# Ledger of designs, part 10: VH-VL binders against q95uq1

Target 1, 197 residues: q95uq1
Amino acid sequence: MSDNHEEESNVPAYVPGKHVSVDQLKQQDAEDEALKRYKESLLGTGVHAPKDDPRKLVIKEMKIQIEGRPDTIYPLDTKELIKEMKTKPFVLKESCHYKITLTFNIQHDIVSGLKQTNTVYRKGIKVSTEKHMLGSFAPQALAHSVTNPRHGWEEAPSGMLARGSYTAKVVFTDDDNEEHLSVEYAFSIKSDWKSDD

## First folded at step 21 (VH-VL)

Design F2
Fold by OpenDDE, fold request of step 22:
Structure F2 (fold): chain C 197 residues (1-197), chain A 124 residues (1-124), chain B 103 residues (1-103)
Amino acid sequence: as target 1 above (197 residues)
Amino acid sequence: QVQLQQSGPGLVKPSQTLSLTCAISGDSVSSDSAAWNWIRQSPSRGLEWLGRTYSEHTWYDDYEESVESRITINPDTSKNQFSLQLNSVTPEDTAVYYCARETYDFLSGYFDYWGQGTMVTVSS
Amino acid sequence: DIQMTQSPSSLSASVGDRVTITCRASESIDSYLHWYQQKPGKAPKLLIYAASSLQSGVPSRFSGSGSGTDFTLTISSLQPEDFATYYCQQSYTFGQGTKVEIK
């Protein structure tokens, strides 16, 4: 009777850091060199936020990567492109390895506690929900990129019951539950890349 | 235009099986863009979804949890219809039963065509 | 289980009146809300799908709005044929209905 002491890995409860606005960070007296470096690392010297775009998070691209296949890239720079994405489903072969990368810019302020929620539907029924804590993102010159899974590949489901058409929604929310992004997309699971099923 | 025509008995004895049929015109029971549903309505329970059947390379059925053990929805491709069977009925199953076509606005299903309804009374 | 609550359960109105019906979900859902009209002895009829899209053949005096947990059906000018019971629906859950009666 081996007492498997499940070591409760005290994963320190991610205490969402107090939302410190970029403006608050700028007002904090630069007396602490470490804080200055941190501010410089977060604020970068050259990130001008567009005056005409109040959005804090601006999606640029969604990329579907499939092992052994060319990437599928959806440009998402405009509202029209976001709407059009719904009409262009990508295909996943059964048991293929895939990952999804979202590229976005952060503007005006730090987005704290960013969470990605992916919900998948089949014929109007929710079949899966995935939540990913992404962390905090500051404005920077280069766009941010988030890939799920972070490491390795996701395996597409297999079998006759898995095959078919799916719809999905990805939502980005911060620690204040503010929605920064909502994107709908479609895909199909097929037995083969060329199959008409 | 899509039309749904219901048929079946309006009186069923307790512990017996309720059986209804819905004939489809203007669409196919095998349509990959639709699902075929049964919904009932009573004063005590309101509108209640019971289940659906649909085809997407194969046939699928989804049932409401409270009736799942007693319900069967079957398509008939030869007649372009689908049926409802509800076993072991009780007076609580007394309601107007509707067949309906389910269609989709991307993430959400809604019912755009309905049968005329069938009043089914469970009584000894 | 998600519950859909309509308000009011019933109302009295006159021809030409503006009528507003509310539907509240017990939780925020990512699915759209739909509206139906039902007359006595008839099946429900689809009015609005996806919260605000007017079904083909439905008069423009009907409109839908809302997001999250709160949704509204509006009849801008009530007509004699609009006296009926109205239902909201999300996924496979229906509201309890709102009966619109003649004053």
Scores: ipSAE 0.722, ipTM 0.862, lowest interface PAE 0.6, mean pLDDT 90
Fold by ESMFold2, last read:
Structure F2 (fold): chain C 197 residues (1-197), chain A 124 residues (1-124), chain B 103 residues (1-103)
Amino acid sequence: as target 1 above (197 residues)
Amino acid sequence: QVQLQQSGPGLVKPSQTLSLTCAISGDSVSSDSAAWNWIRQSPSRGLEWLGRTYSEHTWYDDYEESVESRITINPDTSKNQFSLQLNSVTPEDTAVYYCARETYDFLSGYFDYWGQGTMVTVSS
Amino acid sequence: DIQMTQSPSSLSASVGDRVTITCRASESIDSYLHWYQQKPGKAPKLLIYAASSLQSGVPSRFSGSGSGTDFTLTISSLQPEDFATYYCQQSYTFGQGTKVEIK
């Protein structure tokens, strides 16, 4: 969490066209429909976006994966669920290996140069700030997913001074510094998974 | 109800150590829901946070950058007090010194109880 | 470093007046701004925390508003005991103060 690495996320790549097939009559209708759906997904929200929701970025979930343990999943489909993150802290055992995956939809417009700024506090004093460049994301029907770290695992800090309760804020902005999302959350670092320290 | 009572000398010579004590009633210095702060005030600088100590399974200290090399804040759990030591003082350290209890609104701390203040003059 | 600017530096008012004091931050601080009252010879006293939450025991004539960079403290009907200096605070930084004086 104290790590200040700045990383770029992968941008969705263009997908080449269809492979040649011999079963043309049945597949011709399916191929036309598949291509239409692919184009609509790639070209974005003009077809799929709800008109009464102006948000460009709609968060769906945050997942904390811990090596050798069950995943912790926060559904974030509503403003109420986002606000409730404060009251549902997660626990990291010191030195554990973890990673965090965010799932979100993009609608209306491309979000260019999306960046994540995560600031961690202990009793009101900032103890770390991490910035990650996530990339650009086009509107589409399917959700986007980004995982930090991109490769491998992050390791939770350890030692007497690292243990304790933390509060945090993660903010998502684009390359024009427009804020798309802000989530406040809490976690603790403990000596054991069942420890009361 | 929480009360903070300050004690310590009001006159200190340059290059010596300023020492103040804050006695707590109605709460514990080892409470895991609070932090214990020193803040000073002068006409030229206004209110300045100096540092804090608090307990969460162990003791933590945080000090303002400009005084970090000269300041120590110590809890005393047996007397339910915490102290300020500021070494190598100069006339620029002349101020009213306050102890204060800090509590939190999720990401931010604020000071809900204050001691009455101790005027400390640094002069020859 | 976030700069905090209070306005005005001082004002004169009569009992019964509505008084407003502003605090501006150089960067967004969401609603994490707090207000204090200090009478001569006394320690500061917390009035408002988190921009708009009234501290227990503080009279309801005090209110706070704002978010982001611009914040106000309002006294709806000034009382004799309200002549004091008022400070805003974010993180571990205080504004320079606003002195409210009797006309």
Scores: ipSAE 0.650, ipTM 0.858, lowest interface PAE 1.3, mean pLDDT 86
Fold by OpenDDE, last read:
Structure F2 (fold): chain C 197 residues (1-197), chain A 124 residues (1-124), chain B 103 residues (1-103)
Amino acid sequence: as target 1 above (197 residues)
Amino acid sequence: QVQLQQSGPGLVKPSQTLSLTCAISGDSVSSDSAAWNWIRQSPSRGLEWLGRTYSEHTWYDDYEESVESRITINPDTSKNQFSLQLNSVTPEDTAVYYCARETYDFLSGYFDYWGQGTMVTVSS
Amino acid sequence: DIQMTQSPSSLSASVGDRVTITCRASESIDSYLHWYQQKPGKAPKLLIYAASSLQSGVPSRFSGSGSGTDFTLTISSLQPEDFATYYCQQSYTFGQGTKVEIK
């Protein structure tokens, strides 16, 4: 009995705040210094959104961080690079500690209630699903970075049954359930960093 | 070219075990790029996936929930084949049974090679 | 579980006709849809994988399109040997089939 404990990660019920457009934020009299700082933090100085790119969220990079190992970085600036990533699986040693950082730009407007859903497959069968509430993101000069887990490290599965090849899909959705991003990647769990196992 | 050849009885009595074998040629039952599946077809239930077996460092089996308690799919590496056992059969298990090779489009599997099918009738 | 719905369940067509079969998923499956042809007394045969990729040896008159929830199999010019039942598949779920009959 493989209890597929769908750990319903108790994503706290995100109460969607009032969707405030960037334009509305600009029109609000910054009488409150805290609000001004918040607006400045959200609106950034000189954030020009490309007129030819209607996307609100643009992925830039996926970084795999493994404790005691060099980082694996996937540039994701183009559709070709996104496709190429699927052909370059990263390796996790069993029981290693790792985290994944996604770097992205926000364009045109604030993306509210951004949620990341990560689904892992083994030979086409879903083996896990993780959901992370990321929060709200505004256009800014510097790209945003989100790391999972937010604190600490994830431990890679261990044991003979865990070893093998995996595929995964990451989906970003907002509080309106609009999909902003879908990225697929591959990885393997091995007994050793040098082993073919 | 990959070929799948099915064998086994076409008549099974109620409460008995349905047993079929699928012989593989042109590929290995231990292939790490494939999974080996059983699928059945009936007018009432259409095409129904039953389960699979595959090798990746060790052997794995996945079964459809509705038959999980009654089904066993076993590889035989020595003969390059895999088998289906379905216990405690009822007339509802009457169908054409197919073995199939599963290959993958990244997140999803599809069936590129099929056995010829075996009509199995469950009758007293 | 994702449900797959094909339409129509059956259709009548003549040789040379353009035939279109639709498959709808209950939720988005990206491009992970596959099409099969089945003739009476035969096993299903893979036609299209990954929504639009033609399987080796399949005639070019067969094509697949779509993404997300809506997918289409098209036969540009129906041939006598194309009278069969067609199935879409996602993961381990098959559509109910579409029977293409001679008019």
Scores: ipSAE 0.867, ipTM 0.939, lowest interface PAE 0.5, mean pLDDT 91
Fold by ESMFold2, last read:
Structure F2 (fold): chain C 197 residues (1-197), chain A 124 residues (1-124), chain B 103 residues (1-103)
Amino acid sequence: as target 1 above (197 residues)
Amino acid sequence: QVQLQQSGPGLVKPSQTLSLTCAISGDSVSSDSAAWNWIRQSPSRGLEWLGRTYSEHTWYDDYEESVESRITINPDTSKNQFSLQLNSVTPEDTAVYYCARETYDFLSGYFDYWGQGTMVTVSS
Amino acid sequence: DIQMTQSPSSLSASVGDRVTITCRASESIDSYLHWYQQKPGKAPKLLIYAASSLQSGVPSRFSGSGSGTDFTLTISSLQPEDFATYYCQQSYTFGQGTKVEIK
């Protein structure tokens, strides 16, 4: 597990409607398409956002990629699917290389300074807490995706004491510490991909 | 119908080892769905978790930080019991000691069966 | 490192009274809070787990509520057998207890 202080941003740096100098207009030439996409994403989000759903962050999917194996995909676009995730644990072979991609929509308003906090437990005792800064995300019709790690792979721990069943909670908060999402999930670390251990 | 039955001496001299045993009926000490805990209670500190042992792939133990250098919790699968050893006791270790079975609500454990308690006094 | 604070430390009540006991966590623990009853000379007995789930065999006059940091145990109509000390618990930390005494 690795810390990454730098996060990729899916939001263009410029917001139209402010007073704009001649120098800023010259810098805008290459970014006009980014601004157009930003405006279109806001309009599309307004058309598609449910009127009764106050959530700014709506999780859609969690994907576990393991080097040399098929992906494991959890659809999470209903409350029932989110709750079911903890009943369908994924398996990591010790020392395997993996990465996790989360896919979500942002609606209603921009979410600034999104932070992921992942806490892992073994039979009720906390064994690790990891925090990752994800960045800021604008409302749009197209989903956002974040992958951890951004580069390379994570490596699963190994050894007899590392093997076993784990439970976990991942929480998403913004820079005002407002909680947008909490997901409970489970996994196991095994000596091989079969259930024998 | 799980029952926990404690045994062991109620008086221990300072600097000696406190030793207690908890016998299990209606469950197995090697069950992979439970953990086996020792908890003590005194007027000054209230209820205080000391540690646990449990089996999954292998045996695991976890101990409370303030006692971890002095405590050992051992399972005995042949007798279906588990023990507490607390070395180098002082009068501050005087308490009622309980064994307890732990079970889980996903992220959190709670204690659904308790032994009857053993009053242990540490004095000369 | 989450601390549990119970209030009040003790209370006096009569049979039939509605009794409430509060437990506060120093940070959010979702609904992972458990309640125990202890009578003198006896081990604690689990009443409620996960904030509001009633343990099998516990009378329905006991209920739990709350989430996040603030939790309440309620006894809707106090009975003679309910005079005891009550503890909350999360992780491996117990509250200091609330003693419910007869007037």
Scores: ipSAE 0.648, ipTM 0.857, lowest interface PAE 1.3, mean pLDDT 85

Design F5
Fold by ESMFold2, fold request of step 22:
Structure F5 (fold): chain C 197 residues (1-197), chain A 124 residues (1-124), chain B 103 residues (1-103)
Amino acid sequence: as target 1 above (197 residues)
Amino acid sequence: QVQLQQSGPGLVKPSQTLSLTCAISGDSVSSDSAAWNWIRQSPSRGLEWLGRTYSEHMWYDDYAVSVESRITINPDTSKNQFSLQLNSVTPEDTAVYYCARETYDFLSGYFDYWGQGTMVTVSS
Amino acid sequence: DIQMTQSPSSLSASVGDRVTITCRASESIDSYLHWYQQKPGKAPKLLIYAASSLQSGVPSRFSGSGSGTDFTLTISSLQPEDFATYYCQQSYTFGQGTKVEIK
């Protein structure tokens, strides 16, 4: 009944340990030239990141895949698009099966033990909090993607009490409890795809 | 402009039921963008939220834990009002009672219109 | 349970003074902090919502700032009608108030 998974990644995940920045790893081994060359082949030469962007995690897209329906895709690569999540709610039919895929870049440093905390509200009152472990991610040029659930589907709740309009906040933190991203969004649960209830 | 007008008795005996009403003008009690609240104020407790009712596809109620076993808030759509009933009152329930309209800034509610207040004394 | 600490409990000021009142939350509440004014015998009146948004009909001498845990209500030039008690609110919890008195 717990959805807390320590590592939610099929790619080779960073084994948990004391966090050391990419630059610090290179510095610590500078006296062993062979080991330095080997580590650089594994980590790659420094990740090209914007000089002015201090973020370690840069969200690019959220995709909501609904069984039997077209995907809902939110591009999130600007602050304006992230803010738009508040005013472009998605709809879930009660009992529908769905998956959520997040696409993001990691820059500057390794993010270890990334965790998603999602808090759902109904007209200002908290109704649930759920946590999902996403895994550890190294900086790289190509984006990372994480799908929840990794296997099978999530099922939307059903019944008169479950229907209605919801607001939510999702927060992404690492195993040092550093917050990397917070997004506010809205959705509704309806009895049918075209209903107003 | 939204206006809230309270009515009800100001003196209630211990163990009886406190009953108040709040009449709404300039908005509907069944508006899906608002919720209808009761808040009380006393020197010992300050401002204290008691509960709310609101409509979306059905009527919902939320009550403060401190009073949840004794409180009922009911809408009356035909009169465009909502009521407070607080059962089994004691002198600790002596307070000024306010009705208030709640509206939202995404995750959080705030109270933009208030009734004039009703001083309710619980005395033997 | 998020605790709110409103400071000071009271202050004395003269007409024309700049007045600041603070509200501190025990945990981050982002910008979801609201401010009210209450005069004796009257209901509270909303001044500021969402930390910094001025309610319609409220004079521009009132402003709010802050995010996370620390929030401030400012009256830039105190007027005679501003002597009142001020409350912050987050979720369904109110601060205990700050009484602004004439010096």
Scores: ipSAE 0.615, ipTM 0.830, lowest interface PAE 1.3, mean pLDDT 85
Fold by OpenDDE, look of step 21:
Structure F5 (fold): chain C 197 residues (1-197), chain A 124 residues (1-124), chain B 103 residues (1-103)
Amino acid sequence: as target 1 above (197 residues)
Amino acid sequence: QVQLQQSGPGLVKPSQTLSLTCAISGDSVSSDSAAWNWIRQSPSRGLEWLGRTYSEHMWYDDYAVSVESRITINPDTSKNQFSLQLNSVTPEDTAVYYCARETYDFLSGYFDYWGQGTMVTVSS
Amino acid sequence: DIQMTQSPSSLSASVGDRVTITCRASESIDSYLHWYQQKPGKAPKLLIYAASSLQSGVPSRFSGSGSGTDFTLTISSLQPEDFATYYCQQSYTFGQGTKVEIK
């Protein structure tokens, strides 16, 4: 009787904080100069969100990092670039170590409880789903960057059954289940980096 | 243009094996961009997916749970066709059987070409 | 397993009518829905893929819309050749069909 200790990954129960708007945060404790400076440092004094872009989350880049290999960078600034990404799958050698970094801007307001859901398909069949709680993000001058896994590397599947072409969709949702972003991408698992498999 | 031509008997006795063939023209059974499916239709069960075969580095097959224990879908690359075998048939297997090509809109599969259908009656 | 429910099961319409058929998924499927037309004694024919993309050779009077769980097939002006049964499909699951009959 192997006690499969399902290590309950004690992902601390993210208690969704009360959605407080950036404006509300700025108004709170306005008399405390130290707190005001702290808030300004966090929120940035000059982050002008584009008035013509109502999006709260704007993807900038997807970066595939593979240990011992050059990075694959997908700029995602335009719809055309996103479409191009779908047609340019990256290659994972079986058993390679990789991680994915998403770079994005937050605009207008704080995005609370941002969750990333990554679903992978093979020939139209779902093969995996991964969910990651990313946290809350405020508008700031510098783009946010999230890397999965946060620590270390993911290992690409191995074996003959793993080899092939995959498609995937990553979706970003907040605590209110509002979808802020979806990105579709493709990749292949190969036995070798140069293999025409 | 892709065409699928079905062949096989329309009458099968109970407990016997239903056997159908689908000949492909205008595409290859070993295409890495397609999957080759069998779907049946009956008044009682509607359209029911039975299974598929496809090639990607190696041959794969997926079957519906309802028929998994009785079904075999085999490609024949030499003839550019694929077959259906359904063992131990019962009257419940009476249906029109279709072969179909599955193609993909990135994340989803849909059936863009169909065979003409074969009415298969299971009767003593 | 995702269930697909079409409505109505049948409808009567006249030539020139606007016809709307709905398909509801038991869970969100986004653009994974496809539509087929089937005439008696014939195989299903693909009409719409990915919720809204018109299959090549399909008349423009056919359109698809929807997201999440709710999807719609619309025939803007019903033609005599459009009297048929229509099916939605997601993955390997089909709706029960909607029969469009002549009034």
Scores: ipSAE 0.786, ipTM 0.887, lowest interface PAE 0.6, mean pLDDT 90
Fold by ESMFold2, fold request of step 22:
Structure F5 (fold): chain C 197 residues (1-197), chain A 124 residues (1-124), chain B 103 residues (1-103)
Amino acid sequence: as target 1 above (197 residues)
Amino acid sequence: QVQLQQSGPGLVKPSQTLSLTCAISGDSVSSDSAAWNWIRQSPSRGLEWLGRTYSEHMWYDDYAVSVESRITINPDTSKNQFSLQLNSVTPEDTAVYYCARETYDFLSGYFDYWGQGTMVTVSS
Amino acid sequence: DIQMTQSPSSLSASVGDRVTITCRASESIDSYLHWYQQKPGKAPKLLIYAASSLQSGVPSRFSGSGSGTDFTLTISSLQPEDFATYYCQQSYTFGQGTKVEIK
């Protein structure tokens, strides 16, 4: 049987999420001696990766912003913190407006065509899969941030059928289909905020 | 210990409704940590999941696409049971039918307790 | 859809043999694969969940391994009561089964 899941034809048309311009991708350190020296002072011998960490994408934080409510912030600096997302669910009130900001460093090499695939489950049954193109990102000392949605807000689903506990997996891959990060997490949709106190 | 005991007729005529019941002991059909499933087995299709019912503040069900137009799974909390109705059966519905309790490893469910099975033959 | 392929379809072995059964997924399912034993005339019985976790009451001669796409069920020393068909499962899909016969 033919397998079309790896083709880009399944990805919806997407414009927001390109955070690195073509001009930035073509930046040449050799033409900017002052910038080259600045990068070397930050990194010791120019832009290079830590030798003991092979990851190209190093997640730092996930922030859930809810309109009219305090932010929920997950530090993700360690494998332990990433694993803890399974036991620290966040709560969305039905119909609330929210957005999610991911903060990460890129090291070793450019990550081209970073894509987020988020699959949501309800007691073991897949209920949705969403794919978002995030863009291309070069190594740099300062962290990158991406916000979904890029513009406006997402709206949480509503109604008695939408309420309940959910589990999910988000996977980050590049245009070569290399997996850079996978996070399993939990959330619930509720009719009110009383569980937040 | 959880036990599932099935009951229901083993012979059903074409176009009629197949009805089976699964009685639960050692757990509650209303448990929010489990879901209650029907799975059938035939030589031509092997083990085939049909659907489930579960409770989380209210009752939910999920059905396999192949049977979703014909299937109903209902809990009975007063008897601690759940049932299967499969409408408009044909000889292709001939199979051994199992009820099963589902529990979860975060993203995935697995079936830790099964009923004894009921052979159902659809024939005129 | 993720397809599951078990191998072999059947095998014959003697008491005391080490038996290995494989299950291959068409794409990665991490460790979300489960194994069942079914004896003739009986319902399936859970042996292994989450690739390698032994279900309570299952003899320690049974073990599971693997992640991603390739998974293995091993019986370290086959016993007469292990004559059965073995199934893998991910999501709501089962493999086609592997029949183990005692010589």
Scores: ipSAE 0.639, ipTM 0.844, lowest interface PAE 1.4, mean pLDDT 85
Fold by OpenDDE, fold request of step 22:
Structure F5 (fold): chain C 197 residues (1-197), chain A 124 residues (1-124), chain B 103 residues (1-103)
Amino acid sequence: as target 1 above (197 residues)
Amino acid sequence: QVQLQQSGPGLVKPSQTLSLTCAISGDSVSSDSAAWNWIRQSPSRGLEWLGRTYSEHMWYDDYAVSVESRITINPDTSKNQFSLQLNSVTPEDTAVYYCARETYDFLSGYFDYWGQGTMVTVSS
Amino acid sequence: DIQMTQSPSSLSASVGDRVTITCRASESIDSYLHWYQQKPGKAPKLLIYAASSLQSGVPSRFSGSGSGTDFTLTISSLQPEDFATYYCQQSYTFGQGTKVEIK
């Protein structure tokens, strides 16, 4: 009678950390050197939040990486650049391997439980929706970067039905469902890199 | 300027096929930036989208679930027109039928040009 | 299936009045809302696309606003030619219409 003690892997329920404001974190006398280092790592000594920009998340760049191809970089520092990106679709060859990296700054406070939602459209109809949990991000001197997929590459769809023009929307929301980012981009799936379709 | 001109009979008997045509001017039925739609309107059902046809490297058609088993929308590139066929009609199919061009503002499709409408009555 | 509900179904107004029509979606879909005007015996005419963009040739007294599930069409000063039925549309679903009648 072998008592198979099924070790209930108590996966600790991800208790959403108490929303501790950056100000509260600064005021906590870090008696703990580890906490101080953590605070210093999160709160770079010189990150002055712009007084004239109330946004907590500011997009800086979108980068498309395709295996064996040059990177496509979209600067997103201005509203005009964000709009311009819609008019400059990137090309995915069918079955190619690609990933998308978003670079952004966090300002004023910690953004907790950040989620990325990617929705793809074809001729005004939704064809896919993907959600990614990104985690929590604090203000720091260096911009944050998130890549999808987190590991490896995504494969572009293939076949005659997949070929065509697509539009997409990326939305960043926190655990309070506050929208911090909304950007739209376009791409095409083609049979070949040279196909002037 | 884009214009849509509808043609077809206004009276159809029950169980027969409703057939309408929409002639396009000022645009192409094979335009990659548009889709070509049929929409009907009745007092009981209001405005109801029926389906669309469009070209993007190949021809596609999408139909409303309510009529999917009975509907066919076909492009005619030689005449620059598209047609509606609705089989096995009943009095419930009595409505004003419109053809319309669907265009897009990035993520969203809307109808910017409409035909004049065709009243179709299903009656014995 | 998404439902689009307009409010009110009908209203009476005078020339020069500010008119507001609401459209509510049963659920939030990641699609824009559009507005149409229809006069008796005529096809619908596009007024506003993508919630707030004015269609070419449409008077500036028409405006659209809203997001998520709640949208509004506003006529800042009603003109005689504006007595008609108005429809909202999202994806392939239309509202039931709002009839604007002369008082």
Scores: ipSAE 0.759, ipTM 0.883, lowest interface PAE 0.6, mean pLDDT 91

